# Ledger of designs, part 394: VH-VL binders against o60147

Target 1, 175 residues: o60147
Amino acid sequence: MLEKNKYLYIFRHIQTNQVLLSQGNVLKKTALFQLPYPLQKPVAPNGMRPAKLRKDHWVPLLKVEFPNESMFQSVFMQLLNYRKYRSVQPLTSDLLKLPIPVRRRKIMRQEVPNTIADLADILNKEKFPENSVRLQLSDKSDSEYADWPPSVQIDSEEIKLSRGFREKTTVDEAR
Key: E = the ipSAE of ESMFold2; O = the ipSAE of OpenDDE; V2 = 0.75 times the mean of E and O plus 0.25 times the DockQ between their complexes.

## First folded at step 20 (VH-VL)

Design kp9 (framework fv_dargistotug; at its last read DockQ between E and O 0.60; V2 from the best seeds 0.75)
Fold by ESMFold2, fold request of step 21:
Structure kp9 (fold): chain C 175 residues (1-175), chain A 118 residues (1-118), chain B 106 residues (1-106)
Amino acid sequence: as target 1 above (175 residues)
Amino acid sequence: QVQLVQSGSELKKPGASVKVSCKASGYTFRSYGMNWVRQAPGQGLEWMGWINPYSGDPTYAQGFTGRFVFSLDTSVSTAYLQISSLKAEDTAVYYCARGPYLSYFDYWGQGTLVTVSS
Amino acid sequence: DIQLTQSPSFLSASVGDRVTITCRASQDISSYLAWYQQKPGKAPKLLIYDASRLESGVPSRFSGSGSGTEFTLTISSLQPEDFATYYCQQDYEFPTFGGGTKVEIK
C-alpha cells in the first residue's frame, strides 16, 4: 500500500515567523512543544508557545522529499537537536540590553534563516546521493540563506498552497 | 532487522527499586524515539513517556513524573527504565517501543514483567 | 489529554466474518491514529498507522479508515490467528491508547 513518510514539512507562523517542523502535512498539537516557554533564563527562548494550535496561523515554508523514511528521521531528529542547541546559547550583550518584547521579536526573525541553514548543514554532512533530496519552497529567495549540496534538487516551482500543505477544497482549487 | 531486547522479569519487595533495560539493534539508535509503555495484569496499554535518544531528554506522561526515570547508554544502544520506591500497584509488564518522533510505535520489546509483592 | 473510546469492548465472530472495530477520539486528531494487535503474553504489533496505512508484513485483510474523531479497523475475513486484543492509539498529542477490543473466534 502506501510507504512510510519520507517528507519533511516546515511551517512558518504568519505573524511571529516562528518555525515548526512536522512529519505530516497537518501539524500535530505536540509540534507546539518545539517552541520553548518564555520563562527560561536569558539564554533560552527565541519564541513564545501559544496556548493552542491555530492551524490558520501556520503556512508552508518548505517541503523536503527524502529517499526513504530512515533518512528523513535522521534529518528530522538532527534539526530538533540544532534548535535545542541554539536555544541554550548565551545571548549577546546587545540582545540582553533590549527590552524583553523587542529581544524576543528580534530572535524570532532569525528562525526562518536559521532553520534553513541548519537543514543545509545537515544535508551537506550526511552525504546523500546526488539529486536524491527534493526541496520545494514557498518563497524561492529563502534558498539564499544557505549553500546547498549536490544531493539537493531545488524545485523551480514554489509551493502554491495558501494554507497548510493539504490539498485545498474544490472551491479553493478554482482560485 | 530492527530488534528491541529487554532484560528479564523481576520479583521485588515494596520499597525496592528496579532497572529495566532495552537494547536496540538493526537501526540508527539516535534517529527514532524510545518510548515506555506499561500494562498492568489484565489491563490495557498506558504510555509512560519517551526519551529523545539524540539529546537524552526524557518526557514523562502525567502520573509518571515522580518515581520513574528514563535514561540511555548510547554507546551500547540501550535505554533504561528505573522505578524507585516500588509499590504493589507497579506490578505490570513494561515495554520499550521505538517510533518516529512522538508518533506510532513500529517496533516493541518483548516486555519485562515486574512483580512487587510482600 | 485525548480520550479514545473503543467499541465494542468484546467481540465474538466466526472464521470468515467481516469484523469492524471502532475508535472515537474526544477531539479532532486528523488522521493521527494507529492500530495494534496484541496476543496473550506477547508485545503489541503495529497493524495500521496514520489511520489507513498498512504496516509492512501485515496481511491485506486488515484495513483502517477514518479521520477527525471516528476511526475503524476492519478485518475482511477473520482468520483463527486473528484472536487477539486490538488497541487504537492517537499521536496527534502525547500518545494515548484506547481501552482495547478483545476478539474471540467461534
Scores: ipSAE 0.743, ipTM 0.877, lowest interface PAE 1.1, mean pLDDT 88
Fold by OpenDDE, last read:
Structure kp9 (fold): chain C 175 residues (1-175), chain A 118 residues (1-118), chain B 106 residues (1-106)
Amino acid sequence: as target 1 above (175 residues)
Amino acid sequence: QVQLVQSGSELKKPGASVKVSCKASGYTFRSYGMNWVRQAPGQGLEWMGWINPYSGDPTYAQGFTGRFVFSLDTSVSTAYLQISSLKAEDTAVYYCARGPYLSYFDYWGQGTLVTVSS
Amino acid sequence: DIQLTQSPSFLSASVGDRVTITCRASQDISSYLAWYQQKPGKAPKLLIYDASRLESGVPSRFSGSGSGTEFTLTISSLQPEDFATYYCQQDYEFPTFGGGTKVEIK
C-alpha cells in the first residue's frame, strides 16, 4: 500500500523572511495560523499574519523526506511547537537596545536560521537511523545554520520549486 | 493498531453539562491532531475544531466557541470535549478523530451520542 | 469558509455498476480533499486523501481524482458493502465537509 505523507516543506516569505511549515508542496490557507498575531508577546510587527495567503510571496526554503509518516508527524509537531515557544520568549538585552522597527526586522530575519536550527535540534534528539532523513535545500549555504546529526543526508541538488509552489519547468529555469 | 475509544452515550437536560472522553492508543499521542466532529441526527458531518496534543492548545471552529471546551490528559492519552449549558440543538453524535495537523481524519472514535431532552 | 457541494445527493445503483460522485469546492483547494464512507450507526471511514491517494486497506475499486475545484470519487464496480453515505472533506482551510451522497440499492 502507498505510504502516507512523509515530506516536510518549509517556505519563507520573500520580503519578511517569515517561515511557514507545510505538509505539501502547496501551502494551505491554514499555514498562516502559524504566524503570530501582532499583539502577541513578544510584540510582533504589525501585519505578521496576513488575511490572505499570497502564494507568490512564498518560496521554498527546504524539503525534508522522512523514513515514514510517523517520524514526519513527530518532527512536524515539534517544529511547530519550537516556533511557538520561541515567539513567547523574552527579548534579549541586545534586541532591546535597538529601535523597535530595527528590532522587528532583525527578529524576522532570524526566523530562517532559527527554524533550521530548530529542525536540526529536533532531529538530533530523535536519533533517527543514519542517513534516513533526506534534506534538500533551496540554498545549500543554509545548511550551515546548524550542525546536522548522522541521520540527515544533505542532498546535492537544490529544490526546484518556483513561486506559487509549482515545479520549475525548462522555461522557468531559463529565466 | 491505532484506536480511539470514546465514552458512552449521555442523556442530559437542557442547561446541564457533559464531558465526552476519547482515549487514544496505538500511536504517539502528541504527534497527531485530535479533532472533534459533530453529526446531528440524520444530518451531515461538522468539524468543531481541534486540539494540539503536543501543546494543549485548542482551536474552535466558528459556532463552537464559548460552550465548547477541548482539553487533554496526556498522561492517559485522552482528549475531552465538554459542552456546557446544553441545548436541544446539541443533540448529536460527537466523534473524536485523529489526523495530521489540520488535515484529513484517518482514525475515528466510535462516536458518543449526546441527547438533550427535557 | 469553503463550501463543498456534492452531487448527486442520492444515487440509486446496482451491484456491478460504475458509480461516480462529484464534489465541487467554492474555491481552489489544490488537492487537499478527502473522501469518507459512512454506514448507519458507524463512524466515517477514510477512503481517499489528498484527492487521489487511497487509504490503506481500502479496496482498489475506489479511486479519487481532481484538483482545484472539481473532484470525483469513483467506484469501478459497486459491491453490496458499498451502499452507504459518502462525504468529501477539504483541508485547504479549516476542515469542512460536503453534504453527503447516499448510495442506495436500485
Scores: ipSAE 0.863, ipTM 0.938, lowest interface PAE 0.5, mean pLDDT 92
ESMFold2, look of step 20: ipSAE 0.735; ipTM 0.879
ESMFold2 (binder alone), look of step 20: mean pLDDT 94; pTM 0.959
OpenDDE, look of step 20: ipSAE 0.846; ipTM 0.935
ESMFold2, fold request of step 21: ipSAE 0.729, 0.722; ipTM 0.869, 0.866
ESMFold2 (binder alone), fold request of step 21: mean pLDDT 94, 95, 95; pTM 0.960, 0.961, 0.960
OpenDDE, fold request of step 21: ipSAE 0.861, 0.856, 0.858; ipTM 0.941, 0.936, 0.937
ESMFold2, last read: ipSAE 0.735, 0.742, 0.722; ipTM 0.871, 0.874, 0.860
ESMFold2 (binder alone), last read: mean pLDDT 94, 95, 95; pTM 0.960, 0.960, 0.960
OpenDDE, last read: ipSAE 0.862, 0.862; ipTM 0.942, 0.939

Design op1 (framework fv_lerdelimumab; at its last look DockQ between E and O 0.31; V2 from the best seeds 0.00; counts 0 for: pae O 8.8 > 2)
Fold by OpenDDE, look of step 20:
Parts: C-alpha cells; structure tokens; sequence
Structure op1 (fold): chain C 175 residues (1-175), chain A 121 residues (1-121), chain B 109 residues (1-109)
C-alpha cells in the first residue's frame, strides 16, 4: 500500500460540490472542519457543515503525489488558508445580486474550480523541481481550470478511486 | 481615514456578560472581515475571533469558544463581541481589527484604540 | 502547530541594524505580518506579506521570510523604534486562524 503521507486527495461532494482535502485516500471526520461554517448541526445541502461525514457522498476530484511529506504539508496548509481567506473576503457584485441561498449554492459550486486554481497558484509559487509533482484527475477536463507550473506532471491516467474512496474494480469501471 | 472605535469595556464579575462594540468608518465596512484581538495586561496579543464580511462565517480562538459570540451589523458599520461566562483570564484590552489579505496571507491593516475589560471578583 | 516564537527582548544601538525573527510552522503556509506597539497604544502594522510596507511606515523597516521563519529588519534604528514587535501568521488548522508571536521588546541604546 502506498504511503499516504505524500498524497493529497481532493474530494467533492456529489450534491453540493463542496470540496474537502485529505492526506491520503481516506477522509477523516475532522475534514468537515474545513468547511468555513460555524459549528452547527445543519444537514447538507441546506446546511453549512454536515453533522456527519458521509463518505459515500464524496467522490475523488484529484490526487496529487508529492516528493515528500514536507512538500505535501506545505501545499495542504496553504490550500486551507486560501479557502479560509475566500470565506472572509467580499463577494463579487454579481453574487451579491443573488438571494443568499442562491448565492451560497453558487459559491459552493465554485469550490471545485477555485480549489484547483488555488492548487495551481500555490504550486506556481512553491517552485518545486520540474515534474516532481504528479497530478491525477478524476476528470481530465478539470485541469483546464488552471495553468500548471513545470513542477506538475499531469498524469494521462485518471485516478482510480471510486465513490467511498475505494480503488476502482473492474465492476466499478464498467459503471 | 479609517477609524475603528471600541466601546463597552468595563469591570465585571466572573460569570457575567459583557458586550463590546466597534464602530467603523472610513472604509466599506461590509466588504471586509473583522477581528477581535485582545491583550492581557503586560502580555502579548491574542487573537479572539473573526467574522466574514457578511457575517456568514465565524471563527473563534479555543479559549473563548462557546462563550464569546462575534457579530456585526453592516447597516450600522458596527462589529460586536458578546462575551458570556467571563473569566478572570478574559481580562484584557480588546481591539477590533480590520481584515486585509492577499494571496499569501492575512493581516490587520487597521486597529482600534482598544477597550479594557476587567473581570474580577 | 499554532505557535510563533520570538525572542522576548533585543537591543540595538542607535543607527545600527537589528533583525527580529519569528519562527513557527504556520509561516510555511502563510506570510508574516509585523506590528509595532508602543506603551499605551494600539498595535500598528509595519510589514505585511513578508515584505510590504504600509503607507507611512519608514523604509528602514523591511521584512523577509525563509522556511518556517520570518524576520523584521530595522536598518538604521531610530529612538522612536523602541517598542514591542509582534509577528503574526495564520493557521489553517481548526478554527483558530490567527497566531501571534510572543512579542519582542526592542530597546534602542
């Protein structure tokens, strides 16, 4: 089994498109704290932060392999910072024109492209060695959300994690 | 000119409540997150809480979680800190600070003069 | 870790250069900001984003960062620079987002 310490997994919620970051391919319940909402017990999608982690509601978005854990940690923490930063910043005028529930949904839906863009931005700043970071996407088209630095090698193979964070089996691939 | 003016400080007994206010002017208040930072007498700065521009997101230091509530009224350009179940260790000058940020991090570009909260028996 | 460490006190001769250093894991992921505080006054931002000076801050103040460290440098210290200096960063773990160093008392000799 691969060491999870150098692997960043990003998951998206199947309904809300909210994003969670994970070290390794298994989401921890503490990952829910990544969601920038008060500690309440609302139920998604109406809620801000789900009370419980439903692993089956999350699917892999992308996988990043770093050369070492240190690099992973750096990028991981920066990603969290970016997310939190956005949570306290003003919204665009276009978003402000929308009712709050609609606005929230729209913001949530933007988490995927925003997170991908954040990742690219962070990696651009880190100036890691060329082709030292391996990126695998569940959907190759998602790579288009950002310009990637030379340190990033986009894998031609899609990640082989199924819903629930299992490795895809032949049966899963047929679905 | 940006101005932040805290008020509401005073002397209270442990277990009591106090509400602080921060009146903001000189900038688009509703566009920025706001923070509370406190400083115990003779001690360093301690972050207390942050609220997003629209009040939708709030975060607290562990030391005040469950006891303090940050809020804001953008129509009044005012930031609030409701402090419940006050403890002696909550004694401090409380500053409101304007949030500012960039891609690499956050900072406080403006601070109020602070308001003193003393919790004593 | 949500801890930033600073030397509690440093001294510098008038006109000389002094560096105040801040260390902590959060600095690996977030830029440091620095605040000057004089007795009885509120903190004042002197450096943000590692090496940006706000308007009104003298150019003798500069910032740098490396790894898990950030530094505030005063080149040509003036008497009015005597103050407490706090570094600040942001922690992505949990709900405690903001971290301050313990502060450094700068004495100008």
Amino acid sequence: as target 1 above (175 residues)
Amino acid sequence: EVQLVESGGGVVQPGRSLRLSCAASGFTFSAYGMHWVRQAPGKGLEWVAVISWDGSNKYYADSVKGRFTISRDNSKNTLYLQMDSLRAEDTAVYYCAKDEGHKSGWYFDYWGQGTLVTVSS
Amino acid sequence: SSELTQDPAVSVALGQTVRITCQGDSLRSSSASWYQQKPGQAPVLVIYGSNNRPSGIPDRFSGSSSGNTASLTITGAQAEDEADYYCNSWDSSGDHLVVFGGGTKLTVL
Scores: ipSAE 0.013, ipTM 0.588, lowest interface PAE 8.8, mean pLDDT 85
Fold by ESMFold2, look of step 20:
Structure op1 (fold): chain C 175 residues (1-175), chain A 121 residues (1-121), chain B 109 residues (1-109)
Amino acid sequence: as target 1 above (175 residues)
Amino acid sequence: EVQLVESGGGVVQPGRSLRLSCAASGFTFSAYGMHWVRQAPGKGLEWVAVISWDGSNKYYADSVKGRFTISRDNSKNTLYLQMDSLRAEDTAVYYCAKDEGHKSGWYFDYWGQGTLVTVSS
Amino acid sequence: SSELTQDPAVSVALGQTVRITCQGDSLRSSSASWYQQKPGQAPVLVIYGSNNRPSGIPDRFSGSSSGNTASLTITGAQAEDEADYYCNSWDSSGDHLVVFGGGTKLTVL
C-alpha cells in the first residue's frame, strides 16, 4: 500500500569502491545480497558480503529522480541485471596477470565507472522525454564516465550529506 | 583443444538428490564464467545456472532456485551442479557450456556432450 | 523460452535461401547468438554478436538484427544444414540472465 519510491540511490564503499543500489535513501541489510558470496568461512574477504551492514562504510555516489515508479523499477532492475552480467564475464588478460587479491581490488574499483556507464547506457536506450530524469552526484566529475542522453538533467549541486543521503539529526551535529 | 565432459547423470526418484560434474580441459578454466543448460526430451534448451570465475557470484533460473547449487573447483578444472529435491520436470540432458564473453550478448563457444538425468517413480 | 519466439518449423528447398527469425524485447539491447543442434548432439555456435561467424562455420550462414528481431539466414541451403536452430540473448529487463528461443526445426527438401 505504501507509495513506491521514484528515486534511485547509489552508494559507494569508502574503502573498496564497490557499489550498492537502493530504492531508499538509507541502506537496508538486504542490499548486502548484491555483494559477492564469501569464499572463506571464518571471515569474509575484503569486498565480500559481510555479516552486518556498516552504514558508516557506505557513502553517497549518486541519486536519480525518475518521473514515475514504473521507470524507476525498470532502470533499477536493469542495473541489477547489468551487475550480474558483468560478474560472470571472463577475465581480461590484464586481470589474469595479477595476484588474486590485487585482481579482486581492481575489479571492485571498476564498479563505480561501470555502474555510471551502465546507467547511462540504459537511459540512452529507454528514450525518456527530454529533461525528465534528474541526476545528482557526490562528485560532478563522475558524470564524465558516460555520455548522457537529452533526457538527463545533471543537477549543478553535489550531494553534501555525510554517511548517507539522510540529513543529520541534531544529536549527530553535536558529535 | 577445448573439451567439456559431463558426468554423474542417472535415474533417481522424485525428492532425491544427484550431483553432476563437468571436467574442463584445453583452456584456462579459472578465467571463465561457466554455465549449465538443460534440454528435456523433445524440448528446447533451458538455461539453468551460471557461476563466476572464482565462484563468488552464482545465478539460477527460477525453476531451480533453492533446489540446485552450482559450484566449481578451479584446482581440478571441474564444474559441479548439486541437484536436490528433484522433480519429474527436471528430467533432461544437462550440458555445461563455456562463455567466451561478449559486451552485449552471450558467446557460448564450447559445449559438453551432456549427461542424462531421469527423475521417475 | 517464452521470452524469445521462434517458428517451430521451417522448410527450404536444397540450394535455396531460408531465414529463421527470433523475436523478443530483450533483443532491443542484447545481441543474439545462434546455435545449431543435430539429433543426438550438443549445440554448436554458428552466429554470435548478431552477425559474426566463428571459425569453421560456412559463409552461407549470416545473421542480422532489427528492433526486437534477430534473423539467421542460410543461403544455398545444403542437406547437412537440416537441424534445430536456437537463438539466445541476455535479458537485461527480465528475471532470467540467459534466455533461449524455443527452437526452429529446419527441414531441407
Scores: ipSAE 0.815, ipTM 0.902, lowest interface PAE 0.5, mean pLDDT 88
ESMFold2 (binder alone), look of step 20: mean pLDDT 90; pTM 0.928

Design op10 (framework fv_lerdelimumab; at its last look DockQ between E and O 0.11; V2 from the best seeds 0.00; counts 0 for: pae O 7.9 > 2, placed apart)
Fold by ESMFold2, look of step 20:
Structure op10 (fold): chain C 175 residues (1-175), chain A 121 residues (1-121), chain B 109 residues (1-109)
Amino acid sequence: as target 1 above (175 residues)
Amino acid sequence: EVQLVESGGGVVQPGRSLRLSCAASGFTFSAYGMHWVRQAPGKGLEWVAVISWDGSNKFYADSVKGRFTISRDNSKNTLYLQMDSLRAEDTAVYYCAKDEGHKTGWYFDYWGQGTLVTVSS
Amino acid sequence: SSELTQDPAVSVALGQTVRITCQGDSLRSSAASWYQQKPGQAPVLVIYGSNNRPSGIPDRFSGSSSGNTASLTITGAQAEDEADYYCNSWDSSGNHLVVFGGGTKLTVL
């Protein structure tokens, strides 16, 4: 019996830069449990968990291909735990200087680089076989947030973005 | 001087509730994650729960999930633990602890004196 | 595995050196912290970040780590060092964010 490759999909919010992890290429509503609890009203720009998943607000950030489910499950769980650990750390002195709305926005905007750095840290420590893990990014410059181990093969081709755009038709343009 | 003072412990029957408080002073309470850690008589330390600086993230040990709720009121510099559906196994001294923060590990630099919870028929 | 393993008890002669060890997979990702606890008292932090002493902790306490093992060393052990010692880490691969070892009772002979 052959083990099937498993994929980790990571999405970012187009406005807040919050990050969601997914086993599939489409986010499920349960992914929202990865976000902080609402403090007063769920208001997305303040890092609060929205009541509903707006799929048009979440775009691909990166995709990771693992040779088997065991490696995928290990890395997926570790990424969630790295985020939890970070989320309960005390505020740094530079964050304390900021008004609370600005502070929360700055924390959220760091989630993309922090998640990429976490992924690389996990992969550096896991000692996976050379070239066994394939990484594909929506923006290849995002690979600069971390140093990648020999186990990681970074795809030269970026993920083509999926958007809720429709292209103007020739008929609509001619009107 | 940093001080943490727990209160609200006592003797209760199984299935009942208690609310613990931890009064904080001597530091900017709202900048820190706060923890509850318990110790059954004659036993080791067991982590119970943590809450983030603004209360937006809360995490629990498996043994207390669904029964305990950690919360905080930053305007009163107070940490809380609401304990529902108490069991005999919850009998312990409950400590609150402050995490000073470290890049790759815990740094619980200040602890309260503890408050005893006894769950007995 | 979310377990940190410590020997239940160790002894040291007054003035001698002792190591208390803590082992677990979580220590590959987490620095260790160490807590001293005397009967009827709250725990007191003695080492954080695997090898740093907080203010007020005697310099006879030191810490180290290698792989999945952390150690607390007391050089020139004193009678007042007789206590329980707990190691602590976070766990990147488990369900519990905070993990304590089972504790080591240090007896000073």
Scores: ipSAE 0.841, ipTM 0.931, lowest interface PAE 0.5, mean pLDDT 87
Fold by OpenDDE, look of step 20:
Structure op10 (fold): chain C 175 residues (1-175), chain A 121 residues (1-121), chain B 109 residues (1-109)
Amino acid sequence: as target 1 above (175 residues)
Amino acid sequence: EVQLVESGGGVVQPGRSLRLSCAASGFTFSAYGMHWVRQAPGKGLEWVAVISWDGSNKFYADSVKGRFTISRDNSKNTLYLQMDSLRAEDTAVYYCAKDEGHKTGWYFDYWGQGTLVTVSS
Amino acid sequence: SSELTQDPAVSVALGQTVRITCQGDSLRSSAASWYQQKPGQAPVLVIYGSNNRPSGIPDRFSGSSSGNTASLTITGAQAEDEADYYCNSWDSSGNHLVVFGGGTKLTVL
């Protein structure tokens, strides 16, 4: 297994496109706490926070390798803060014109690009050393959601995805 | 007004079991996670366990894992802590605390008054 | 690491400012909350999300964070502020999800 301390994995829900952050390639149940609770009883996928983590519903979106755990922690915290901030912002007039179910879907669909953009913004502000951060995407096109600072080296190879909560390993490929 | 009222504490011998309850009112109980936090006499606060709003997810401190079980009954607005195989080091005031962390972070905005559990021979 | 460290005791003169600091790796990944506990009483939330005050908490209480540290500041300490203060954070790396500092006993002189 990869040393989890310096690796950020972002997972997306295959249906809702909700996003979860993970330290390391294994998505933990505690990751659900990243999703806001509604004041009312939610039912996935309509709810903001699923009752249970269905790991098989999540796939890696991107992988970030940091030089050390401290840098990871800093970025991780900031990502969470960005997410929280966005969740409490007033809805735009355009969104308010949409029926609630459609609105919710649209908001959820925006989590992926928003999270990627957030990551780029955070990294831009951190001004880490050039090529000190390695970014690998499940879909290279997702890198287009943001401008990346010189500190970020985008890997030419896409993440080998394993449904559930981790990157495919050589052992997995042999299966 | 939010109220959390713990009960079920008492004196028990090591190896015995005890069940704590926390009665909640003044908020939508079923919408929030709930925690148990304990404090040994003269010591600091120690997190014990958390349960999700619907009880589907539970997490425990390593010190109590395998021995304690957190549960809830949303129809009764009650949180429970089943404590098995009690040890002397489990002696503490046990607080139930309301989870709040949806928007601004993770914290406990409301606490009960606590119930004392004493494990002694 | 799931450890938060606090000074065990600090003192402040009446009307003066005191800062209680909490340090730990978990603070890099989650906002700190602070709790006041007076003898024989349950903890009371005084600061959450690093720098938010709950209703009913005096404005002399404030919070800040930097790196792996969080601080509770009391500007113009009052006699009633004498208490134990605990910082709290969440650890996303371990099984011990919630971590508390060891507590700081504040004495108002």
Scores: ipSAE 0.016, ipTM 0.590, lowest interface PAE 7.9, mean pLDDT 85
ESMFold2 (binder alone), look of step 20: mean pLDDT 90; pTM 0.924

Design op2 (framework fv_lerdelimumab; at its last read DockQ between E and O 0.73; V2 from the best seeds 0.82)
Fold by ESMFold2, fold request of step 21:
Structure op2 (fold): chain C 175 residues (1-175), chain A 121 residues (1-121), chain B 109 residues (1-109)
Amino acid sequence: as target 1 above (175 residues)
Amino acid sequence: EVQLVESGGGVVQPGRSLRLSCAASGFTFSAYGMHWVRQAPGKGLEWVAVISWDGSNKFYADSVKGRFTISRDNSKNTLYLQMDSLRAEDTAVYYCAKDEGHKSGWYFDYWGQGTLVTVSS
Amino acid sequence: SSELTQDPAVSVALGQTVRITCQGDSLRSSSASWYQQKPGQAPVLVIYGSNNRPSGIPDRFSGSSSGNTASLTITGAQAEDEADYYCNSWDSSGNHLVVFGGGTKLTVL
């Protein structure tokens, strides 16, 4: 890292509702490695890792400012691990009844609420100082997926798509 | 009756490859994440790898990453472990395990009896 | 924090109560599961979710957790309880999703 990062940026896919975690306000191609490996290489099925990053398909979901880089790195790692843990859990009986394409779409549709719940779960278990974690959402109603600890201050202003993400060149893109 | 039966173990030289199989029956195999866990002689349990229900997510212990590949064939109810570049420290009994699932921990309710892999010169 | 620590050995007199402990930072985010293993046999699940007993496991086995510690308690230990016991958790902070403790050899006197 060229700079100490204390910001977490989370993106949502406009069609699948899948989630990507980012250290920078502009997605890098390496973020695509968070997506499942494609089952068929020549064609990237919906929700699988594509060959190219389409930045116009990924919009801001939320931004988190931490007190320092160490706390950011801890939460970032934990969110990635929560996602891995969920990805290997068995299917529920309701999901088993669905055809595989429908089942996969239903699973992807849960990534937004699951990621928000996981973030709050991590922050509730960490003993961060009161109001030390600033949370900004693109849709403030998404905060209702979780109970937030006193350490979290939710910004009253929602994220603007063009200003908050996708219009800046940052040192993170050089990596 | 849930059954998991491992096969494919044997004696091999360092640097060689083996492929383990785990035949599953008595449950809906395609609904579950599946694990490999190993145990060196006289030692404790060590997690090796996990694969998601459809095979689209796979994760490995650091000690085997890049050398071992977990896979599954849901049409055959079979879990696989391809072990390449074997080392002496890979000598162990290899178990497959079924995860029944839990919201905040692991729940390996059924295990196979294991297959022995011996890596020696 | 990426490891689960167990005492290597514990002894209990026949009919006594014994507690086997497991410590690690992963237990703050994960429930524990416990596996019994007798020589030459596959592990058998005895506790999941820190305090739940699977069907077929004797009611003398119970589990609990607090903070970064999980415990397996055997009330009224029997000769057949002599085995190795492994705790297990997921690890939200480490490189491994699945972590086992080093195991505790229980000897019933």
Scores: ipSAE 0.851, ipTM 0.931, lowest interface PAE 0.5, mean pLDDT 88
Fold by OpenDDE, last read:
Structure op2 (fold): chain C 175 residues (1-175), chain A 121 residues (1-121), chain B 109 residues (1-109)
Amino acid sequence: as target 1 above (175 residues)
Amino acid sequence: EVQLVESGGGVVQPGRSLRLSCAASGFTFSAYGMHWVRQAPGKGLEWVAVISWDGSNKFYADSVKGRFTISRDNSKNTLYLQMDSLRAEDTAVYYCAKDEGHKSGWYFDYWGQGTLVTVSS
Amino acid sequence: SSELTQDPAVSVALGQTVRITCQGDSLRSSSASWYQQKPGQAPVLVIYGSNNRPSGIPDRFSGSSSGNTASLTITGAQAEDEADYYCNSWDSSGNHLVVFGGGTKLTVL
């Protein structure tokens, strides 16, 4: 049981660059709870939690394979808390000069690099065994957003992009 | 000068509701997250909830999840705490606190004087 | 959930140095802040970011951190320093985003 569900997928929104965390390669509706609650009805502003999950709006950003589910769960929860932490950060003076919708857009644009950096920070603190965590990126350049600890092995191959879903590979199934 | 002034406290019976307010002044209210922290009589400090600058993100302590709702009106520089299904253990002085210090961790640089909520039969 | 622990009470002689320590896993991930609370008053921030003093806080207050611990030190305790002191930290792994220590009552003798 501990060997199952040890895969973290991070998806980015194709328009807003917001990030969703997923256990496994298929986005679930429950992932939407990671997004800010809409302040206005009936139509949620762009970037707010939609009523429906549009899987076609999300593409895989990265995949992380952990040694077991326990390690996955630990990192997953920490990532969520890191995001919560960042979501309540005070606005900079530069942001305050901008209209609210523009502020939100700028903040959302930083979710990808921030999430990657947070992941690296969490992994650095966890001190997992060397090369015990496998990281695959859709764009290898995204690895530059952080310094990765020795526990992380970055794959040379990029992950295949699939909106809202990444099919299991034979390698994944074998693991 | 930064000022936070809580109001709305009082005596209520269990199961009832109460709404607290915190009036903020002396800083750009809409730029900061705001917190509620409470302190039971003779006890320590307990974090209750936080709301982001625009109210889009809200987080709660487990002890109040599903019962309390944090909100804000930036046009009025006011923070709110709607407390439903109150319990005896919710009896406390409730403080509003200004969020700050995200570079090295969260801290509260300014606190109100608090408002007392007593839940008793 | 993460918990911060601190001694419930400590004493210090006037003019002497006292150290109040807080311990918890959350301190490994985030810096501690410290609050002074006198009877019938709201808490007052005295140290943030492990060792930063807000304006108006005397320089006799200092902070330090090591591993899963954080400490508040009062060098040359004054009578007015008698109060409750609470440590605080961000919790990255628990159910509470913010955690407080249980508080330490400081008596100045």
Scores: ipSAE 0.854, ipTM 0.916, lowest interface PAE 0.5, mean pLDDT 92
ESMFold2, look of step 20: ipSAE 0.837; ipTM 0.927
ESMFold2 (binder alone), look of step 20: mean pLDDT 89; pTM 0.922
OpenDDE, look of step 20: ipSAE 0.011; ipTM 0.559
ESMFold2, fold request of step 21: ipSAE 0.845, 0.846; ipTM 0.931, 0.932
ESMFold2 (binder alone), fold request of step 21: mean pLDDT 89, 90, 91; pTM 0.926, 0.932, 0.934
OpenDDE, fold request of step 21: ipSAE 0.835, 0.836, 0.830; ipTM 0.910, 0.911, 0.911
ESMFold2, last read: ipSAE 0.827, 0.838, 0.840; ipTM 0.925, 0.933, 0.928
ESMFold2 (binder alone), last read: mean pLDDT 90, 90, 90; pTM 0.933, 0.926, 0.933
OpenDDE, last read: ipSAE 0.348, 0.842; ipTM 0.791, 0.913

